VH-VL binders against TSET complex member tstD (tstD). Designs and how they scored, part 8

Target 1, 154 residues: TSET complex member tstD (tstD), of Dictyostelium discoideum (Social amoeba) (c0hlf1)
Amino acid sequence: MINSLLITNNNGNIVFSKYYSNINDEKQSEYEKLLYQFTKDEWVNSKNEKHLVTEFSGYITVFTNVGDLMLFLCGSEEMDELALSDVFFPIIESLKDICKKKGVTEQNFIEQIPKFILYLDEIIQRGHLDQVQLESIQNYSSLKHDQPIKKDNV

## First folded at step 21 (VH-VL; from n3 with light chain N31D S53R)

Design a1
Fold by OpenDDE, last read:
Structure a1 (fold): chain C 154 residues (1-154), chain A 123 residues (1-123), chain B 107 residues (1-107)
Amino acid sequence: as target 1 above (154 residues)
Amino acid sequence: EVQLVESGGGLVKPGGSLRLSCAASGFTFSYAWMSWVRQAPGKGLEWVGRIRSKTDGGTTDYAAPVQGRFTISRDDSKNTLYLQMNSLKTEDTAVYYCTTARYYTRPYYFDHWGQGTLVTVSS
Amino acid sequence: DVQMTQSPSSLSASVGDRVTITCRASQSIYDYLSWYQQRPGKAPNLLIYYASRLQSGVPSRFSGSGSGTDFTLTISTLQPEDFATYYCQQSYSTPRTFGQGTKVEIK
C-alpha cells in the first residue's frame, strides 16, 4: 500500500503532500523534513527524471526530480521498487501533462494542484494503484467532474 | 482572485448558539483545507479549527477551548464553509476569520483571509 | 502544544528605521513558521512563510530568518504603512499556535 506522496521545491519546502494513512501533523512534519534531509545530497543524481530508491523510516521510497520539483513516493513493506515505480510513472506523467503549457515549475504546479489532485485520485485509490494510462486518467477525471477545474491564482 | 466572505456574526447570550458562514470564490474550494481563526477584541490571533477536503477524508480538528462545542462543516456544492457554535461563552467573543492556504492538502500557513465577522457573547 | 513567544510585545520606531522582531518556539519546529501583518481594523496578511520565503506582493524590505526554535522578522527600512501588529505562527503541529503579537508604533 502507498503511504504517501510528497512534492517539494529544491529547498525542501513542501509544495504538495498526500498521506494514505492516519498520521498526525507533528509526525508528518518530522517525516517530511527528515526525508528531505536524508535525500538532499542525492538529488544531483536524479537528473533527467532518474528514479532513485532508498529505505527511510521503514518505508521504501522512490524519488526523482522533475523540473524544479522533487517527488517522493513512499510505500509499505509489502511494496517493492517495481511496484512503486509502476505508481510513480503515471504520477510523473500527470504532473507533466498538467504543466505542459508553462513547464514543470513550483509556481506552475501550484496553479494546477486541483487538477493534479483529480488525476491523483484516479491513479491511487485507497492506497492502491488504479489507473495507469494518462488517457484513462484524463477521461475518468473528466467524467467524474463535469465542472471545469479552476486555475488557482498564486 | 481568491475571496473569502464571512457572515452570520452578531450578539448572542451565554449558552446560545450561532452559525457562521464563509463564502469562498476564486479557487477550487472542494480540494482546499479550510480553517477558522478568531481574535478577541484587543487580543491576538487564536486558531479555532480546520476541516480537510473530501478527498482527504473531510475530517476536522479543533482547539481545546472549543472542542465539543463548535463544529466545522462545508458544502462544496455551495463553496461555503460553516462554523456551528453551541454553548457559547463570553470568552468566545471575537472576530472570526475563515482562512485557506495555497497548498491544498495541508494548511501550512494562511495565505488568504476573509474580512472577519464579529461574534459578541454577552448577557 | 507548541507555544510561540514574541519579543518585544511592542516597540516604537520612526520611518526609515530598521525593525527586528523575534519569535521563539517552545520546541523545534524546523522552518514551519509564518509571519503575518495586521493593520488596525483589518484582517491579517501573510508576509513570510517557511521562515524565510517572501509572500508574493510583499515588499522586499520584509525578510525572515531562523530555524528550529528562534526566528526573526526584519523590516530593513520602516515605511508609514508598516505601523501595525505582527504575529508569528507555527505550522509544525496541531493545534496551530500564534505568538502574542508585536505592535510597531510611531515614535
Scores: ipSAE 0.883, ipTM 0.936, lowest interface PAE 0.5, mean pLDDT 93
Fold by ESMFold2, last read:
Structure a1 (fold): chain C 154 residues (1-154), chain A 123 residues (1-123), chain B 107 residues (1-107)
Amino acid sequence: as target 1 above (154 residues)
Amino acid sequence: EVQLVESGGGLVKPGGSLRLSCAASGFTFSYAWMSWVRQAPGKGLEWVGRIRSKTDGGTTDYAAPVQGRFTISRDDSKNTLYLQMNSLKTEDTAVYYCTTARYYTRPYYFDHWGQGTLVTVSS
Amino acid sequence: DVQMTQSPSSLSASVGDRVTITCRASQSIYDYLSWYQQRPGKAPNLLIYYASRLQSGVPSRFSGSGSGTDFTLTISTLQPEDFATYYCQQSYSTPRTFGQGTKVEIK
């Protein structure tokens, strides 16, 4: 399942947050700042990846820059990178689509958040159905292997 | 562009009830988290509570002094936020503001405020 | 609850003065702090969010700094319209809490 979507600017200020596994504001705030601090320099060391994958607090998180925004999608412990990427890519494309005329910036995105929420709700609902099927496949595969999560080079 | 207009304030005796309304315009109200903040005469600001957007579950949180006595609700078809105030006490005397962050996320700050409506609880 | 303590509670100043207001949180709130201005008889207005970021339309004579527990609002050159009460507010946790306010008055 998807735990959260965070969108920040380059300074780690929260521009948009959506939490699907409800935790209190204090825990959300702490997670937001620690995740930003943990990841902010990691992208500078990558020359060939479109997005990065990390494990943070026991959960897989995929993240990337789009324009002047940083996007973070966190899945449950049982989600792998593939399942998470199936949700993340449509979210990124939706963001680009709603901002395409003005470019992807914090200011332009803020004006488009109502439309983004419509796209996001559809993506998460569809991703939940696909995630249920994927979890069945993932559970079967996990019975055979103890392999760590890798970075995605897509 | 964004407007928040509170109404329904007035004089009420201790133990009484009062319902406040906040009419909203200039943003997508149904996606916004809405909050109430109050200010007793000559005193500072005090957060009363909030209601999440429907897409974020529509649930509420309250400050301890009002928990169990106040109820925040919303009518998205009317772009209206409500505060039902029951079992009123003299310490509930305040100007009540509705407020929001137009950015449609949990409130990290409040960038829009109404003009406030005065509630006086006196015998 | 996170307690917010402002200092001073009031001050007197002249047009052109530099004014500094301090806000302390009872625990780390990172940069989840905002500053509001309230002119007499009016609703509060947002000045600063995320500790140091100016809200749109706020004059550049206002600035904010700090993180963790200690925060400062500075007015570099006080203007006649700046005589008001200022509040800090944390958004790190629920309930949201405000400082008690700092009243800036004309000498």
Scores: ipSAE 0.815, ipTM 0.908, lowest interface PAE 0.7, mean pLDDT 86
Fold by OpenDDE, look of step 22:
Structure a1 (fold): chain C 154 residues (1-154), chain A 123 residues (1-123), chain B 107 residues (1-107)
Amino acid sequence: as target 1 above (154 residues)
Amino acid sequence: EVQLVESGGGLVKPGGSLRLSCAASGFTFSYAWMSWVRQAPGKGLEWVGRIRSKTDGGTTDYAAPVQGRFTISRDDSKNTLYLQMNSLKTEDTAVYYCTTARYYTRPYYFDHWGQGTLVTVSS
Amino acid sequence: DVQMTQSPSSLSASVGDRVTITCRASQSIYDYLSWYQQRPGKAPNLLIYYASRLQSGVPSRFSGSGSGTDFTLTISTLQPEDFATYYCQQSYSTPRTFGQGTKVEIK
């Protein structure tokens, strides 16, 4: 089961977080900061969207760099690198898709977070992988919500 | 444009009940965590509670002073947040604000506030 | 619960002055700290989040700094519209808690 998706800038500040387990805010806050500290020295090795794997606080974690963002996908111990990567790929593709016009930057991503949330909801449901194809993610997201995502929501 | 409009405030006696509403627009309400914050006259801000999105379980958290007396709920079909207040006390007198955070599923901060609605509890 | 303590409770300043407000947390909250401005009779407005990030649309004369337990809000050059009450707020833990507020008054 997927535990969490965390997206940070190059300084390790949270840009986006999604948790699929019942953890209180304090534990989440600690987890976010400690995970950053634990992995920050490895970020140099995650260039070119290379997937790195580690275990932290009982969670297997796959993380990579996309643009000027760092992505962390954490799963329970029953998950392996391959399983997490299967989930990680559509997330990365979604991120690239929503930022395709301006590139994957912190600023551009923030503007597209509402859309990202919709995509993510199609990819992961109840902590499990659901949709994996970008086209399907796009189609289901559009069908599920009648209101167009306005760019001006930022 | 994000808009939050509170309603339902008024004068009630101690022990009474009141239900506040917050009409939301300009964002995807169903994915947003929503919160209530109140401010007693001439005093500071006090967090009342929050409700998670349905996708995040729809669960609620409350501040200790209102625990067991207040209930936060939502109707996503109506883009409306509610605060049911029972067993009201004089110290519950405050302007009640509806708040949200656009960029996070978890509300790390409150980037949008309604104008608030006044609740006065007095004998 | 995490307690937030602001200082001073109030201050008097003139247009053009540099104003500094401090906020202390009872325990480390890392950078999970936000600053709000509230003008009389109005709802609060977010100024700073994650201790130092400027909210979109907020003038650059506002800045935030700090980490752990000690935080600072600075107004480099006070403007007439900046006379208001300012609050810090932690998002490290639940319940969310605010500082007592700092009222910036005209001298």
Scores: ipSAE 0.840, ipTM 0.921, lowest interface PAE 0.5, mean pLDDT 92
Fold by ESMFold2, fold request of step 23:
Structure a1 (fold): chain C 154 residues (1-154), chain A 123 residues (1-123), chain B 107 residues (1-107)
Amino acid sequence: as target 1 above (154 residues)
Amino acid sequence: EVQLVESGGGLVKPGGSLRLSCAASGFTFSYAWMSWVRQAPGKGLEWVGRIRSKTDGGTTDYAAPVQGRFTISRDDSKNTLYLQMNSLKTEDTAVYYCTTARYYTRPYYFDHWGQGTLVTVSS
Amino acid sequence: DVQMTQSPSSLSASVGDRVTITCRASQSIYDYLSWYQQRPGKAPNLLIYYASRLQSGVPSRFSGSGSGTDFTLTISTLQPEDFATYYCQQSYSTPRTFGQGTKVEIK
């Protein structure tokens, strides 16, 4: 299951957020700022549109940048990196499609958020992965595995 | 152009009820989180509550002074936000604004406001 | 709930003056702070969001700074249209809360 999608600008300001888990605004706000701070010095290597992976708050999160935006997809405890990557790629392609020739910028994306929500809802249904949709997406492209970030352990 | 137009304000006795409406246009209302903010005459702004979009669960949150007395609802087919106010008190006298943020997400700020509708609660 | 304490409650200034308004949160709210301008009889208008970002169409004489608990709105060169009441607002938690307001009057 998918816990959340976050899209920020290069300063960590939230441009779009969607939470499928039941946490209050205060915890969402803390998560947003701490996740950005935890990952910000790794995002330069994501400019090749490869994604990075980390464990944050006990969940696996895949993240990358596209244009001047940073994207974060957090999975539930049952999700592995490969399953998350299969969802993440179509989300990235949707973002590129709605921004097309204008480029992926904060301003261009904001104007297109209603269309993005339509794409996002097709990819993610109530935080669940639809296996049929994943198989259809995989037939269009393959993802390059990026080097994982070392996880925090006891 | 985003427009928010409140209506339904008026004079009501303490203990009475009133329903406010907010007609919305110029954005995708069904994807937006909508909020009510009020302002007592000569006083500051006070958040009343919000309703999530349907795609984000459609649930509500309220400020403590109105919890259990006010109910926020929406009709996405009419692009209309509602505030049902019951058991009204003189302290509820205020201009009521509907508000939203154009980013269609949890509100991090309010960039669109209606002009407000006045509710007066007095004997 | 997060309490927002705004100061001063009012001030008098002349056109051309630099005006500074402060806002303090009862706990850290990171940069989840907005500033609004309200002219008499009108709805509020957003000036600043995320503590320091200027809303589209807002004159560059307005600026915001701060993070955590302490925030400042500055009007670098006060204009006649800037005489209004200003509010800060936190979006870190629910309920959203506002400062008490600062009325800026012409000297």
Scores: ipSAE 0.825, ipTM 0.914, lowest interface PAE 0.7, mean pLDDT 86

Design a1
Fold by ESMFold2, last read:
Structure a1 (fold): chain C 154 residues (1-154), chain A 123 residues (1-123), chain B 107 residues (1-107)
Amino acid sequence: as target 1 above (154 residues)
Amino acid sequence: EVQLVESGGGLVKPGGSLRLSCAASGFTFSYAWMSWVRQAPGKGLEWVGRIRSKTDGGTTDYAAPVQGRFTISRDDSKNTLYLQMNSLKTEDTAVYYCTTARYYTRPYYFDHWGQGTLVTVSS
Amino acid sequence: DVQMTQSPSSLSASVGDRVTITCRASQSIYDYLSWYQQRPGKAPNLLIYYASRLQSGVPSRFSGSGSGTDFTLTISTLQPEDFATYYCQQSYSTPRTFGQGTKVEIK
């Protein structure tokens, strides 16, 4: 489960935040500033990876830069990087889509936040539906490709 | 163009009740966190409380002086924010503003304000 | 609760003056501070957010600085439309709190 999505500018100012955990404003504010400060130094150790991964306050966080924005997706206690990536990359693509060829900038994104929220809600809900869909397809495909002949149960 | 228009203010006796409304337009109201801020005549600004969007839990927070007496609610189908004010006191006399932030997140600042509606509580 | 203390409570100034208003928080609020202008009979208007970011459409003569507990709003060359009351506000915690205000009046 996702704990939070945080989008900042290059100075760590919050441009967008969504918290799925129920923590108060003070704890959110502290988390926002400490996470930015903690991860700022990790950029210098990048090895041409598509995104960076860290553990912060006991949770896995994936983060990257897109244009002049920094994005952080924090998972719950049971989330791993693969599960986070399944959510994170569609979020990144949605951000690029709503900014289109004008570029991913703080100003362009701010004007598109309502549309971003629509995409974000779909991504979270679709992630659950995609998992259910994949399980159903796998079960159906297995039965269709190798279905035994049914016999009467005497 | 974001617009916020408060209404429902007036004169009321101590112990009475009033309901304020804030009509919103020019933004996706259902995604926004909405707040009330008040200003007693000749005094400074005082935060009254807020309501989260439904997708962020729909819960409310109140300043201590109004806790238990005021109730913030919203009707997303009408793009309207409400403030139900009960057990009014003379110190509740103020202009009441509704406010929001431009980013549909918890408010880090208030960049849109209504014109305010005056509530006068006196005998 | 975070208490916000502004100084001065009021000041008199002439057009062209440099004006400085300060705001102190009772605990660190990092840069979660905004400044508002309120002209007489009008609603407040956002000037500065995140302590130093200028709101769109606000003249460059306004600037903000500070972090932690001590913050400053500066008007470099006061104009006739700048005679108003100014408020700081923290967004670090709930409840949101404002300074008491600084009234800037014409001499």
Scores: ipSAE 0.806, ipTM 0.907, lowest interface PAE 0.7, mean pLDDT 86
Fold by ESMFold2, fold request of step 23:
Structure a1 (fold): chain C 154 residues (1-154), chain A 123 residues (1-123), chain B 107 residues (1-107)
Amino acid sequence: as target 1 above (154 residues)
Amino acid sequence: EVQLVESGGGLVKPGGSLRLSCAASGFTFSYAWMSWVRQAPGKGLEWVGRIRSKTDGGTTDYAAPVQGRFTISRDDSKNTLYLQMNSLKTEDTAVYYCTTARYYTRPYYFDHWGQGTLVTVSS
Amino acid sequence: DVQMTQSPSSLSASVGDRVTITCRASQSIYDYLSWYQQRPGKAPNLLIYYASRLQSGVPSRFSGSGSGTDFTLTISTLQPEDFATYYCQQSYSTPRTFGQGTKVEIK
């Protein structure tokens, strides 16, 4: 089970947070700042998109930088790194997909958050996503008829 | 452009009820957490409460003075936030603002405010 | 509940003056502090969030500093449109709480 997704800028300011557990605001705020302080020196740039792993407050968290953003995915006590990575990678790919026009920046991501939420909810509800499922989610969320199908008029 | 427009304010007697509405546009309302903040005439700002988006559980939180008397609700099909105020007291006299943050996350600040609607509770 | 204490409650200043307003939290709120400006008869407007980040469209004469319990809003060169009431607000916890306000008046 996924406990939370946290996205910050390089200064640890919260850009997006989603909590799946019943934690009050005070606990969420404490977690957000302590996690940033604990991890800020471990990954300087998103060079090859490999993620890092830490254990924080008894839970495994995977994290990485993507463009201007720091992403953190925290799992429950029964989640291991492999299970978390199966969720984390599709989330990263969704972020890149929605931001591809202007790159992954704080401002561009903020403009795209509604689309991101659609991708995120699908990924979390299914528990994991492989390459085929990511492609299906992209097609599902962006389905647009290029032209209404019309019958012949002759 | 985000716009928030409150309505439904007026004069009521103590013990009465009133329902405020906030019409929203320019953002994805269904993903946003929405809040009410009030300001008694000549006084400072006071947080009233909030409602989470449906995707975050749709639950509410209230400030102690209004707990049990006020109910925040939303209708995502109409992009409208509501504040049902029951058992009104003279201390509830205030301008009521609806407010939100454009980031579609729990509110770390409020960057969009309506112009407010006045509620006056007096005999 | 986190109590926010703002100082001063009012001040008089002239155009061009440097103005400082302080806000103290009853416990550490890290940088979960925002500042709002409210002109008479108008809704509040966000100036500063996360203690020191300037909201887009806000003039650079406004700045914020502080972390933990002590925060400062500074207006480097007061302009005629800056005569208003200013509020700090914490978002560390629920309920959200505001300082009592600082009214900046024309001397």
Scores: ipSAE 0.819, ipTM 0.913, lowest interface PAE 0.7, mean pLDDT 86
Fold by ESMFold2, look of step 22:
Structure a1 (fold): chain C 154 residues (1-154), chain A 123 residues (1-123), chain B 107 residues (1-107)
Amino acid sequence: as target 1 above (154 residues)
Amino acid sequence: EVQLVESGGGLVKPGGSLRLSCAASGFTFSYAWMSWVRQAPGKGLEWVGRIRSKTDGGTTDYAAPVQGRFTISRDDSKNTLYLQMNSLKTEDTAVYYCTTARYYTRPYYFDHWGQGTLVTVSS
Amino acid sequence: DVQMTQSPSSLSASVGDRVTITCRASQSIYDYLSWYQQRPGKAPNLLIYYASRLQSGVPSRFSGSGSGTDFTLTISTLQPEDFATYYCQQSYSTPRTFGQGTKVEIK
């Protein structure tokens, strides 16, 4: 499951935040500022929009630069980098699509946040459905076999 | 342009009830977190509480002095925020402001304010 | 709860003066601090957010600085329209809390 999506400017100021876990404002604030501090020196290395990975507060987070924004996707305890990347890429593409003609800038994105929320909700819902479907196949396969099928095999 | 217009203020006796409304326009209300802030006459600003957007769970948070007496709700079909105030006390006398943040996230600041509506609680 | 303490509670100044107002948090709030201006009889207006970022449409004579527990609002050259009450507010935690206000009056 996805824990959070953060979008910041180059100063680490939050432009958009979405938390899917039930943590209070104080813990969210701590996470946001510590994540900035631990990653800011590596932001230069994401200029080609390649995925960078960090472990922060016990969770895997993938991050990259898009235009003048930094995006961070934090996964739950069950998420690996590959699973996170499968969600992260569509989010990046959605951001580029909604900002296409004006470019991905803080001001342009802010004006498009309502549209971004629609894309984001669809992506996250699709990701949840994919996980539920995979787990359902696993459970069905386990009932049909003498030995459980590993979760990575469907 | 974002507009927030409060209404429903007035004179109420202690122990009474009032419902305030805030009509919103110029933004996607259903995605926004909405807040109430109050100011007693001649005093400073005091946060009353907030309600999340439905997409973020629709839950509420309240300041301790109003917890259990005040209820924040929203009607997204009418772009309207409500504050139901029960068991009113004289210390609830204040101008009540409706506020929001443009970015559709948890509030890191309040960039839009209504002009306020006065609630007077006196014998 | 995070307590916000402003200093001074009031001050008198002349047009053209440099004015500084301080705000102290009871614990670190990083840069989750905003400043508001409230003119008499009017609703508050956002001046500064994230401690130092100027809100769109706010004159450049306003600036903010600080992080952690100690913050400053500066008006470099006070104008007649700046006679108002100023509030800091933290957004690090819930409940949101405001300083008690600083009234800036004409001398």
Scores: ipSAE 0.813, ipTM 0.910, lowest interface PAE 0.7, mean pLDDT 87
Fold by ESMFold2, last read:
Structure a1 (fold): chain C 154 residues (1-154), chain A 123 residues (1-123), chain B 107 residues (1-107)
Amino acid sequence: as target 1 above (154 residues)
Amino acid sequence: EVQLVESGGGLVKPGGSLRLSCAASGFTFSYAWMSWVRQAPGKGLEWVGRIRSKTDGGTTDYAAPVQGRFTISRDDSKNTLYLQMNSLKTEDTAVYYCTTARYYTRPYYFDHWGQGTLVTVSS
Amino acid sequence: DVQMTQSPSSLSASVGDRVTITCRASQSIYDYLSWYQQRPGKAPNLLIYYASRLQSGVPSRFSGSGSGTDFTLTISTLQPEDFATYYCQQSYSTPRTFGQGTKVEIK
């Protein structure tokens, strides 16, 4: 239900990418650079890790700045902002934990990518289980979660 | 220090087979996407194919000239990348390089290369 | 497949010269372009990635520019160790493709 995680530097260069959907390199490359172009002027509005949201091709992407990195989490067609936020917050916290007090920088993160992959795999696996639990509850009752701060770009 | 060491090159007749190995160290091999690039003597570089990390599904992609004849595999317990080459042709004569990127993601560039191993295909 | 074309195929230059090598993609590849140096008998070394970003440990006399289809590698003050063959490579799509190379020789 998560399509991708992207982590870029301030110039939109990809520092880390993980695609869970089955799209080819060309489509990944187009998404990465169009996402940069579409969102770059709004990055100042993500100061203090304010979460922003955008939509591209019917998929919701939440994004924010952490240190000198930008993080982007894209959901599948059926996934909403609430479900994405439940996955996004732990990813952000893992990134901060891995980089510790010396700050979230491209260089510090790159050297910690193996540890980040362990945290990310755990978070995504837990997110899949939590989504299954939410779908089971929604079959028998109604649920609404608090919405994160968002901005739609269509 | 990232280190990649290719081996298994040699002389083989057309239609024959060879298996190349690439021994890796100095990084978390199991999280890395690994690639093969070749260079015919006196010629330029040509991408052969890649294998994704296990965590990204472990699938492969190949350049058209080698599709169906070459198989890339990996053994993460031995930190080793393999290239099985079957139905070899004279145009497969090249130095074969093992490559990777230190970011443990799909390769946006190749920042580490082995020394290469020579494969010669001739009658 | 994305075709990469380098110009020139070879050039002769003296130590201290400014050297410019160009690379053209058959379609837009944004900035998914890297440059490699290969000395005779050696493996390639990464110089530039994302069209303009200098790899760690590469001297600042090397620089890259361009986006879309047209890219340039510049060596501002050629040194004796820079006599080598240079390749561009796109990573926008699969298969990855290289330019045919530019040999930089001592004049």
Scores: ipSAE 0.810, ipTM 0.905, lowest interface PAE 0.8, mean pLDDT 87

